# Designs tried in a protein design chat: VHH binders against Phosphatidylinositol 4-kinase gamma 6 (PI4KG6). Part 11

Target 1, 302 residues: Phosphatidylinositol 4-kinase gamma 6 (PI4KG6), of Arabidopsis thaliana (Mouse-ear cress) (q8w4r8r158to459)
Amino acid sequence: GVEPIPVNGGLGGAYYFRDEKGQSVAIVKPTDEEPFAPNNPKGFVGKALGQPGLKPSVRVGETGFREVAAYLLDYDHFANVPPTALVKITHSVFNVNDGMDGNKSREKKKLVSSKIASFQKFVPHDFDASDHGTSSFPVASVHRIGILDIRILNTDRHGGNLLVKKLDDGGVGRFGQVELIPIDHGLCLPETLEDPYFEWIHWPQASIPFSEEELDYIQSLDPVKDCEMLRRELPMIREACLRVLVLCTVFLKEAAVFGLCLAEIGEMMTREFRAGEEEPSELEMLCIEAKRLTTEQDVLSP
Short names: E, the ipSAE of ESMFold2; O, the ipSAE of OpenDDE; V2, 0.75 times the mean of E and O plus 0.25 times the DockQ between their complexes.

## First folded at step 4 (VHH; framework vhh_gocatamig_d2)

Design E2b (from E2 with N32D V58Y G108Y; at its last look DockQ between E and O 0.01; V2 from the best seeds 0.00; counts 0 for: pae E 15.1 > 2, unsure alone 58.8 < 65, grease 27.3 > 24.2, placed apart)
Fold by ESMFold2, look of step 4:
Structure E2b (fold): chain B 302 residues (1-302), chain A 122 residues (1-122)
Amino acid sequence: as target 1 above (302 residues)
Amino acid sequence: EVQLVESGGGLVQPGGSLTLSCAASGFTVSSDYLAWYRQAPGKKRELVAGIYSGGSTYYMDSVKGRFTISRDNAKNSVYLQMNSLRAEDTAVYYCAAGYSWDSLYEQYFDYWGQGTLVTVSS
């Protein structure tokens, strides 16, 4: 077939896979080529797999698992996450640094390398959200992406990881609609309640109340079933990540029933900086108080 | 489009302090990943410290507790405060920017400054 092409951008190793006509069809990110991982091809090495990464709550080599988890959690393609799978791929194009097997491995590096990687469908697009005003974004698209981001406690939802695709309106190109495609979920599902980054929190669409369809979707979410699915499909996902998923999903469900909009929910999850100090988020404060109360109640329990 | 300009390097004695500055233009530092790298003579460049769009920071082990990365959104700048400097900290320090360190679809981590020399010597 068609040979993969290394991607020059970003801190990690990534590869475009192309069809027989040379058109990109997928993007592959090997887990051992992530930022700071041993086989990172761009010099951003220095940590072992499983050590705290660029975000301390997301370990080196584990962002690819999170890419797949975000797709699997996106039931009914509600947020429009591109199809993503965790795969084992063998190919000589994949980078192997000399220190991986010791000094002698260089002589045998011509062997076809086998790696665990995230494999995501390539989505053709026109730009990302950082390069355009946000006023044309459909309210439902922003809401659906925000609902996912809250559930997974996304720490990296900036405009650059929201792809914008102009929909074909049959010719004149005026008054066209756009489609949003959320990407780059490697910094979701941290091992602790972390400070999220939700660029949409400031967008006017986030202040509009949830629709009935969105409320029905939220009501149907079941974090116990989410965890069972992830344990089955991605057994390497750490239990601490699953606890964060449960906490954030329960919080989302309760806040939506109470009538909070996307922006209000995101604000409650976000830490504040006051007088030179970073303060816990309102969600963190609620969790701290709940832990205090259950400790008092559980003193006599096994 | 994007430009990074480092300043603040110089000669300092062991145990001394320096503050490196990186002035950015063509993007907003509050929404990007910013990092300091260094390259000693004859060595490969290495990541020293980074600061993410959400404000979380990273430090290499040998500089933890001695170096502090920060940003000033009003000046569109990022800083590296270096304390307790050692001879092994001697290097050219580079400021670098990327839109997302885990993204293939947005601006790439492809912007570098010209570098500023830090020499730690008696």
Scores: ipSAE 0.000, ipTM 0.172, lowest interface PAE 15.1, mean pLDDT 79
Fold by OpenDDE, look of step 4:
Structure E2b (fold): chain B 302 residues (1-302), chain A 122 residues (1-122)
Amino acid sequence: as target 1 above (302 residues)
Amino acid sequence: EVQLVESGGGLVQPGGSLTLSCAASGFTVSSDYLAWYRQAPGKKRELVAGIYSGGSTYYMDSVKGRFTISRDNAKNSVYLQMNSLRAEDTAVYYCAAGYSWDSLYEQYFDYWGQGTLVTVSS
């Protein structure tokens, strides 16, 4: 078979798996090679699986099922998330770091190791959103991705995680239609409310009101069903993550009905820095207030 | 210090029932993946049942319908109710805790108990 190729970019271990023609068909990310994980091939080690990772609210080794969750929640391929699954893969290409035991000498026998990994379909693309002007992106594509990002509280939506494919529409001169492909959802669905990172907040498209179709989609969302599905498909998912999903989905639904645009919703979810101090987001403030009110009611209810 | 202590093992007749307990200290069971493993003489250790932090459970095929894994957060304990016991269920049973999202990989468990012997014999 064709040997997989390690991905040089990023902080975690990732591999391009190729077909017999040498074309990339999948990206594989072993869970124990994540940033800070013990078998990280890039030297970014130091934590054990289950410990807080890059984000305090996302544990080391748990980015894989989050990637799958993003795909599963993308009903009917609404946001264009590539197919993603958790798999057990056995291959010699995967990295195993020599335990701190000082004995240098044992010949790195390429130990064939079986690993749990996220497996995502490779999507051919031309560039990512960081390389080109975002003004040409379709409003609908940006909104669909933004809707997903809000639901899953994506803490790592930057231009590098949005692939862009040029659609050859035969017409000479018009900035050709592009397709956006959202990837790298490993830092979504945190265990607690976290400061998200939504790069699209600053894009003009995000300030355009939702279409009727998009509003209908949002209205059709059912966080209870989402949780049931995720519990079934990803039994390892934490209830804390699901609570965040429910909260963010409900917030999105209410905000949309209220008439807020994608940018406004994203901004409400984003923490503010005032005088060098991080302040809770509007969403967090709402939660605090809600908790206060419910506690008061419980005390008043004999 | 994290510790898992199994109890409840013993001699039981075929068709009998037994409840194993695992008391955890040094961590909260509600936040962790918990599992029961067993090792029969001359055999490899195998996964019997697991419970995720969210409460989802899984069982090996041979124990489905007979065994039930549960957790008591207040007692910081995990249990294995074993019904309709068979001779082939004879093994040392181990409680394990970790952050693995797949219980099939023993290497991902961080903590193990010392085990408790279950003998099913006539």
Scores: ipSAE 0.022, ipTM 0.444, lowest interface PAE 5.1, mean pLDDT 88
ESMFold2 (binder alone), look of step 4: mean pLDDT 76; pTM 0.784

Design E2c (from E2 with N32D S56D S103A Y105W; at its last look DockQ between E and O 0.01; V2 from the best seeds 0.00; counts 0 for: pae E 11.7 > 2, unsure alone 63.1 < 65, placed apart)
Fold by ESMFold2, look of step 4:
Structure E2c (fold): chain B 302 residues (1-302), chain A 122 residues (1-122)
Amino acid sequence: as target 1 above (302 residues)
Amino acid sequence: EVQLVESGGGLVQPGGSLTLSCAASGFTVSSDYLAWYRQAPGKKRELVAGIYSGGDTVYMDSVKGRFTISRDNAKNSVYLQMNSLRAEDTAVYYCAAGYSWDALWEQGFDYWGQGTLVTVSS
């Protein structure tokens, strides 16, 4: 068999696992090799698992279950998230630090360790969306990815994590229709209502009304069922993450019934920067008002 | 439009010091994740030091105690103070910036500078 290859870039640990021909079939990200995690192979250590990470609302060691959650929530592969699972896997390629910064460790011998990791199917592709003009992407693909991004309050949807695969190109270097594949969902489902990042807000496709089939899909979403499934499949998931999922899914369903398009929904979820200060989103303001109303409990009359 | 411009590279004798600067335009460094990478001829690009929006820093083991990363939000700039330089520090040094955890991969960093050469020899 062919040995896995560590990914050299970035601040976290990741590995390409390959088939018999040396072709990548999966990307594996051990949870204890994330930035700040104890076994980070690139020296980006200093926190314990469960402490606030690069984003305070996403804890160290917890991006892996978010990757899996995005896949599990993508019913019928509607947004085309690659198959992802949380696995326990043992391999000598995985990094083990002998201690924090190596001060108490022997630093000489490495041990084989069993790790919890996200295991995602590798998808062959031609480029990512950051290398390409976006206005020609299929409307349905943009809508389906955007629907997922809204539900999970994705804080990191940019062109670099949208893979593009050409579907109908007989010649090298030219393409017709394309397939979009969303990846890198480790910063979704924050523990609080946070400012999302939806690059698609500015894309023409996002201003087009949802199709009947997309509206039917949205109407069929059940955030209570989503939470029950996630509790069952990912028992480590925090209730705060589930509350964000419920809030965003309910908002999406109500906004879609009202007739809002993808761009309008994303805009309502996004904070604005005015007078040198970041202001709450319209969604955040609605949540503040809803909390105010629930503290006024004198609506008891026949 | 985001641009990162490195400066401060040059020829230095072993044991000497250099300060690398990275000036940013088109984004605010105080809210982003910033790093210095280096690439020696024939070798893979490697992380040297990083600083994240909360102010915590990380360093590769071989540079700890010798190199210091810092950020000046008023000048929208990032610095790498390099002391006690050794021949093995010879490389092209790159500044990189990103917005999120996933942007910390090479393919996930949104912005890279063109690099500045540091040569350590007598």
Scores: ipSAE 0.000, ipTM 0.283, lowest interface PAE 11.7, mean pLDDT 80
Fold by OpenDDE, look of step 4:
Structure E2c (fold): chain B 302 residues (1-302), chain A 122 residues (1-122)
Amino acid sequence: as target 1 above (302 residues)
Amino acid sequence: EVQLVESGGGLVQPGGSLTLSCAASGFTVSSDYLAWYRQAPGKKRELVAGIYSGGDTVYMDSVKGRFTISRDNAKNSVYLQMNSLRAEDTAVYYCAAGYSWDALWEQGFDYWGQGTLVTVSS
């Protein structure tokens, strides 16, 4: 078979799997090669699986099922997340770090290792959103991605995680239609509310009101059903992650009904820095207030 | 050689209680992810309960509040306490162990027991 190619970019181990023609068809990310994981091939080691990772609220080795969760939650391919599955895969290309014993034994016998990994369909693209002006992006595409990001509380939505594909519409004059493909959802669905990173908040598209179709989609969302589905498909998912999903989804639904745009909703979820200190987001403040009210009611209820 | 040996299965009346045990050898339960699966006649095998290396637990919805998974590191064993048993709980129960964090799915487990039959019948 055609040998997989390691991805040079990023902090974690990732591999392009290719077809017989040498074309990339999938990206594979072993869970034990994530940033700070024991078998990270890029030297970013030092933590055990299950420990807090790049984000305190996302544990080492748990980015894989989050990638899959993002796809599963993207009903009808609404946000255009590529197909993603959790797999057990055996291959010699995967990295295994020799325990702390310094014996660099030269003959790294390519140990065929079986690993759990996220498996995502490779999508041909021209560039990512960091390299080009965002003004040409369709409003609908931005909104669809933003809706997903809000639901899953994506803490890593930056331009590099948005692939851009030029659509060759043979028509002469109009600025070529682009397709946006959201990827790298490994830092979504944290165990606690965390400061998200939504790069699209500053895009003009995010300030445009939701369309009727988008509002209908948001209203159709069922976080209870989402949780049931995820529990079934991803039994390893933590209840804390699901609580965050429910909270963010309900917040999105209420905000949308109230008439807020994508940017406003994102901003309410984002933490503020005042006088050098991080302050809770508006969403967090709402949660604190809700908790306070509930506690008061419990005390008053004999 | 890694082995998982289930015990504690048997016949019980509806509303009764039963404790399943799984004795592990060849590895330490404290460092691994453990789970109980069950397979009823004519049905697919399903996850009943799982326990993470850190001690967090996951349950099937139908058993929440009735079943409890636990581990005893000293005995190198995992347990499933089953209370308020129902006819629909009738199945062969399997103990499973895996090394990976994402092991709490069927394909992620490396080792399986032979199973123990639980029959809930009046």
Scores: ipSAE 0.351, ipTM 0.738, lowest interface PAE 1.7, mean pLDDT 90
ESMFold2 (binder alone), look of step 4: mean pLDDT 77; pTM 0.779

## First folded at step 5 (VHH)

Design c1 (from E2a with A97R D102L S103A; framework vhh_gocatamig_d2)
Fold by ESMFold2-Fast, scan of step 5:
Structure c1 (fold): chain B 302 residues (1-302), chain A 122 residues (1-122)
Amino acid sequence: as target 1 above (302 residues)
Amino acid sequence: EVQLVESGGGLVQPGGSLTLSCAASGFTVSEDYLAWYRQAPGKKRELVAGIYSGGSTVYMDSVKGRFTISRDNAKNSVYLQMNSLRAEDTAVYYCARGYSWLALYEEGFDYWGQGTLVTVSS
């Protein structure tokens, strides 16, 4: 069949779209079915689009363009993010909750409506990283995903958002290896700095120094070019999100020049839990100091 | 307290011009999506023009080349310059904060002004 199937798990509405043989080809997530959105199919409603969402710095209705932004920022398919786009799509499978006007609707009758949704290519896989031992993950794959996660300040990189595909292609050096596919970038590019979640930070791969190819890639990154591209492709993206992208990309580039590994960079971005409260990250402390210096210099130079 | 207050509506002859103003308070227009919507009697509200935080603009096909949306960050205001007005442009015009790319959802707009009437008639 061709009928889409609702995805189990997660807090938002998501649907597997299938081909004529019943094979999944795409995952579609309507913007108005995000967590807390009015048409959330799992009962997690209560906010209007544009209000602060699961993270105060990521608004309800804005996770879809963030998933697209992560794909667009993945130059040369470096981190292996599946192709993702925003689409306008009409289908009866999409959820519409009852409102005041819904008093006249029949229980079994669905109004077919158009929705704006993220549309991502389905990638076949065997496990997710929560089900598979991390020691078998290629160092390069972990580094490439971590480089993207740092740039976009990903607040939700856990094992369930890393798909694992066994490689059995008969090539020398590929037998017994796995491919990692990062997904669910809806909680990236927050409007302000906040605590990221990088599950890879404690993996042995993150403590291995960057390769020459990885350093060349990092050096080639241009946050001005990133901002120009995102404003063009996603005109709805907030300037506050672009400021976070610039800050994190500049920080990554400088830390890499200084010879820091992925784990060291990630730890400088992560807040410490101390004396019962979170302390600002080292990156946040650098920003606080920069603001203080600007204020003091302004007073001294009337 | 967030408020949007429209002004500048009125009666104009076909081919004439009007400038609508939207004064915002309680938030900064340069950080948000602002849009002009209109609603003619017996019709649904429709997006006329929008301006994104980064300065990009979007227009309904029937007004493209005739209408121009702009903002003044210092005055925290958004404008709609309407030229070559036609009878079919007659509607109540609303200023709204929200997502113009989600124009198919009214829920995509969290604040609306009270509206200003534009009548194009000879």
Scores: ipSAE 0.011, ipTM 0.453, lowest interface PAE 9.4, mean pLDDT 84

Design c10 (from E2a with V29F E31D D32Y A97R D102L; framework vhh_gocatamig_d2)
Fold by ESMFold2-Fast, scan of step 5:
Structure c10 (fold): chain B 302 residues (1-302), chain A 122 residues (1-122)
Amino acid sequence: as target 1 above (302 residues)
Amino acid sequence: EVQLVESGGGLVQPGGSLTLSCAASGFTFSDYYLAWYRQAPGKKRELVAGIYSGGSTVYMDSVKGRFTISRDNAKNSVYLQMNSLRAEDTAVYYCARGYSWLSLYEEGFDYWGQGTLVTVSS
């Protein structure tokens, strides 16, 4: 039948799974083939599962559940994250290194191996955002992706992991109608607060105020319910990651109440996670004072 | 390792005064926001006072004018001077290190002390 093909590029093991017509239907990333993991097919080995990975705050073997967490948190398909699940899958295409380069005496053969992997629906696309003019991106799409990126403290949002799909515009001469699809959430929900990387922070769409629909969505977010859901669906998730989610969600909700745009929120997050922060901004002080007053009123109200 | 150790709690009569101290270790003290929280029996924890790295302060309305938070960066210590104490000030008082942007939320604090009991009673 149709053999899965290894993805070229990147540092980790990834595989395109195809249908009977040879069309890609899924991308599969085994947890033990991550960068520096024992079975990495590209030679980037040297660490055990659970040791600090590419980011100290994201351990080797733990990017797969982060991909799934991003999808699970994308309520109502708001940010357009492709369906993603953590699966146990068996295939001879998966890489197995003999003794982590310590045992080269075994025969080189295709061994059928069972692995835990992230399994994501493949979304056909024409470009990534680095190769397509950003001015054509819908404001709502940028906002919805940014809202998710803030919630999960995405440390690696760049143009190369934003897929661009041309839409049928229904008419001649309509150019640049696109759908944005965010992928590669393996470096979200770090165990400790660190500087996010949000490429969209510099895009004009990020400086446009949130719509009423976007504000309603943000207001509806409940970080306690998010944590309950993630503990149930991903029992391996660390409490430190959930703490980061709570902190970021609470900040997003309060900043949105104060009328901050996506760019202002992203800039403030970058500044506040740096060691040696001095005094809060006037806007930060207003947010603090308003919340303090609300908390005191809640204590006095039945 | 990061440690916060409170001291100075005790039994005080209404109208009395008490000074709480918090000794910090394991981090660059001068760079961080420090706060005092309290929890009375049967109630949720609440922020009493906070102090930013630059010395700016935040207070709960019911303690404004009665309590003063201060810090000594040379001694890695934060203090809470409590005057005109009332029965409703009875609580376990906690020292906490946190992020300035979430200073009013428990979730914004990554390290907490063990707490020191303050009882205001005749």
Scores: ipSAE 0.000, ipTM 0.259, lowest interface PAE 10.6, mean pLDDT 81

Design c11 (from E2a with S56E V58Y D102I; framework vhh_gocatamig_d2)
Fold by ESMFold2-Fast, scan of step 5:
Structure c11 (fold): chain B 302 residues (1-302), chain A 122 residues (1-122)
Amino acid sequence: as target 1 above (302 residues)
Amino acid sequence: EVQLVESGGGLVQPGGSLTLSCAASGFTVSEDYLAWYRQAPGKKRELVAGIYSGGETYYMDSVKGRFTISRDNAKNSVYLQMNSLRAEDTAVYYCAAGYSWISLYEEGFDYWGQGTLVTVSS
């Protein structure tokens, strides 16, 4: 049959699984093949699983469950995240490097055993947002993706992980229209507030006010229920990640009530570079002030 | 040759404490994700607590504040300190180790212990 092919480019191990016609049906990313992980197939090794990874607050080996979390949080398929699951999968295409372990029996078992991997449905598309003009992107699509990116504090939303599908139906009705598909959510839900990267923040669509449907969706979000769901579906998700989800979701809900647009909300979450140094974001300053007040109250209280 | 051996189970009164130990032999645990699962009669096996190679921990909600997982890489061991035990904590407790993989599924673990019975009864 048709052998899976490694994805070229990027830093981590990823594989296109194909049907009998050679068409991609799924993208599989083994947990131990992440950037800096021991079995990384591109030579980007040097860290142990559980150590700080490509981002300080996202550990090596933990991007797979973050991909799944982004899909699970995408209620009603609102942001258009492709179906994603964490699976145990065995295939000879997966990479295994020589270990420095002294146990030969264990090394051999690790070499031939199954891997835990994120498994995401492949969505057919024509290009990504980095090789297409953004002015044609639907306002609603950009807003829906941005709402998710804010909730999960996405540190890596760039044009290369926004897939673009032309919706030309052969007639005039959909001519020039596109569908946006967000992927690569492995660097979301960091353990602490981080400087996000939202490429959409400077797009004209981000400065347009939310629609009533978008505001209703934001209002319906319940971060307590989000946390209960994620603890149930992803039992090993760390509480620090859930605290970030709660903070960002509450912030989004309050900012939307005050009539802020997507760009304004994103700007409040983004750090500024002043006088040669990176300064905390407005959201981070609110958290610092809250911590200061609780510390002072503990001293002043009986 | 390669095995996980649990110890420390037994009968304890409600409100009491037990420490479970799990010793690995034939391999080194320093790079592994280590976890404690439990299974009561007629119930599904459930993840109680886990600890990553870097020391970060997970606990199921019903045991938070009562149970503490810890590891000692020099002793090739993982521990579960159980305080304020309840009748509902009665189960066979299993130690599990994986190749530092994040395991959402039981099948993700490479090694399992034989289990140790904990009975909470007056």
Scores: ipSAE 0.000, ipTM 0.157, lowest interface PAE 15.7, mean pLDDT 80

Design c12 (from E2a with Y33W D102T L104F; framework vhh_gocatamig_d2)
Fold by ESMFold2-Fast, scan of step 5:
Structure c12 (fold): chain B 302 residues (1-302), chain A 122 residues (1-122)
Amino acid sequence: as target 1 above (302 residues)
Amino acid sequence: EVQLVESGGGLVQPGGSLTLSCAASGFTVSEDWLAWYRQAPGKKRELVAGIYSGGSTVYMDSVKGRFTISRDNAKNSVYLQMNSLRAEDTAVYYCAAGYSWTSFYEEGFDYWGQGTLVTVSS
């Protein structure tokens, strides 16, 4: 249909694909246009695909499959992640840099390029969470998103990547019910434990205990099945990412059985910085202790 | 069978340079986080530098700008380039490889080399 529009803002290349009426239907992010990638259209180049990216344990060119993984792990549309797929797509709108410094005359020629890209359904919305009062957010919505964020060790959950859609009709005002839509999961499933960023950890909703429905959902999670599914659907996914998924899912399941709320779980996953170095999180300390206990049990075995 | 072997240590004058190498055998390091630790006489072992499987690095504050860690997955090796060496850098340097998902904490490493002595004096 109608020509795609480059997304204004952000660090990576992203494009709104539109229908015949000019309405956005999808957001497309080519893997070679990620921050620091060779074909980044915003000037944030300088690395090769597979080199360390924006986060220490997320490689350049690998955010697209992470966005798809977040969608695939969102069983029953629980956290409300928009449908996302990894596709091969050809369009002249995509950016191609020639050499170290992109030439403007080559960009003007608009050569047709075929690329691997994440393709996500566009969800209509009114605001993002940075522009809207958070006290109106449903407890269940915050919990469902937080449960996903914990599972995938999301390092980039800020208000700007939570979309807000008003559900109430006119007359109810700003206190009307809203729908939250989580987006931009490109910095999840790091290759090792990282310091996450969970903006919801400071919200009063995160300190409310899980509902019976939420606890049932957490209990139903099977990290072995998660890994099998992701290996099948995303054969490029690294085993290190799957190890992080398993650890975080097991931790979530055990913490929920112990009666911890979302904020308590998130705080245990967050690192402290003091005395000129980053200290391990409580989750990291639990992993260290578990490893030590396993080693000692092996030594004590006949 | 499975081992890490360090090399490149020695006696060097203050301001000098050394390159430490660590070769892994019996396993592939491409998915592991790799690190250099050191232990000076009478002190506990401490992290000098670490490198993630993707190539991102961490450094102890006192060595930032002087030391560079790198990896070569094809050669199954990790390196520590040490420049502008100081007397305080004198220690036994250990290579470590991790199979856990915890970051660069000593207890998270599954394999350790025997160590290589670096002496910075006179």
Scores: ipSAE 0.000, ipTM 0.184, lowest interface PAE 14.8, mean pLDDT 82

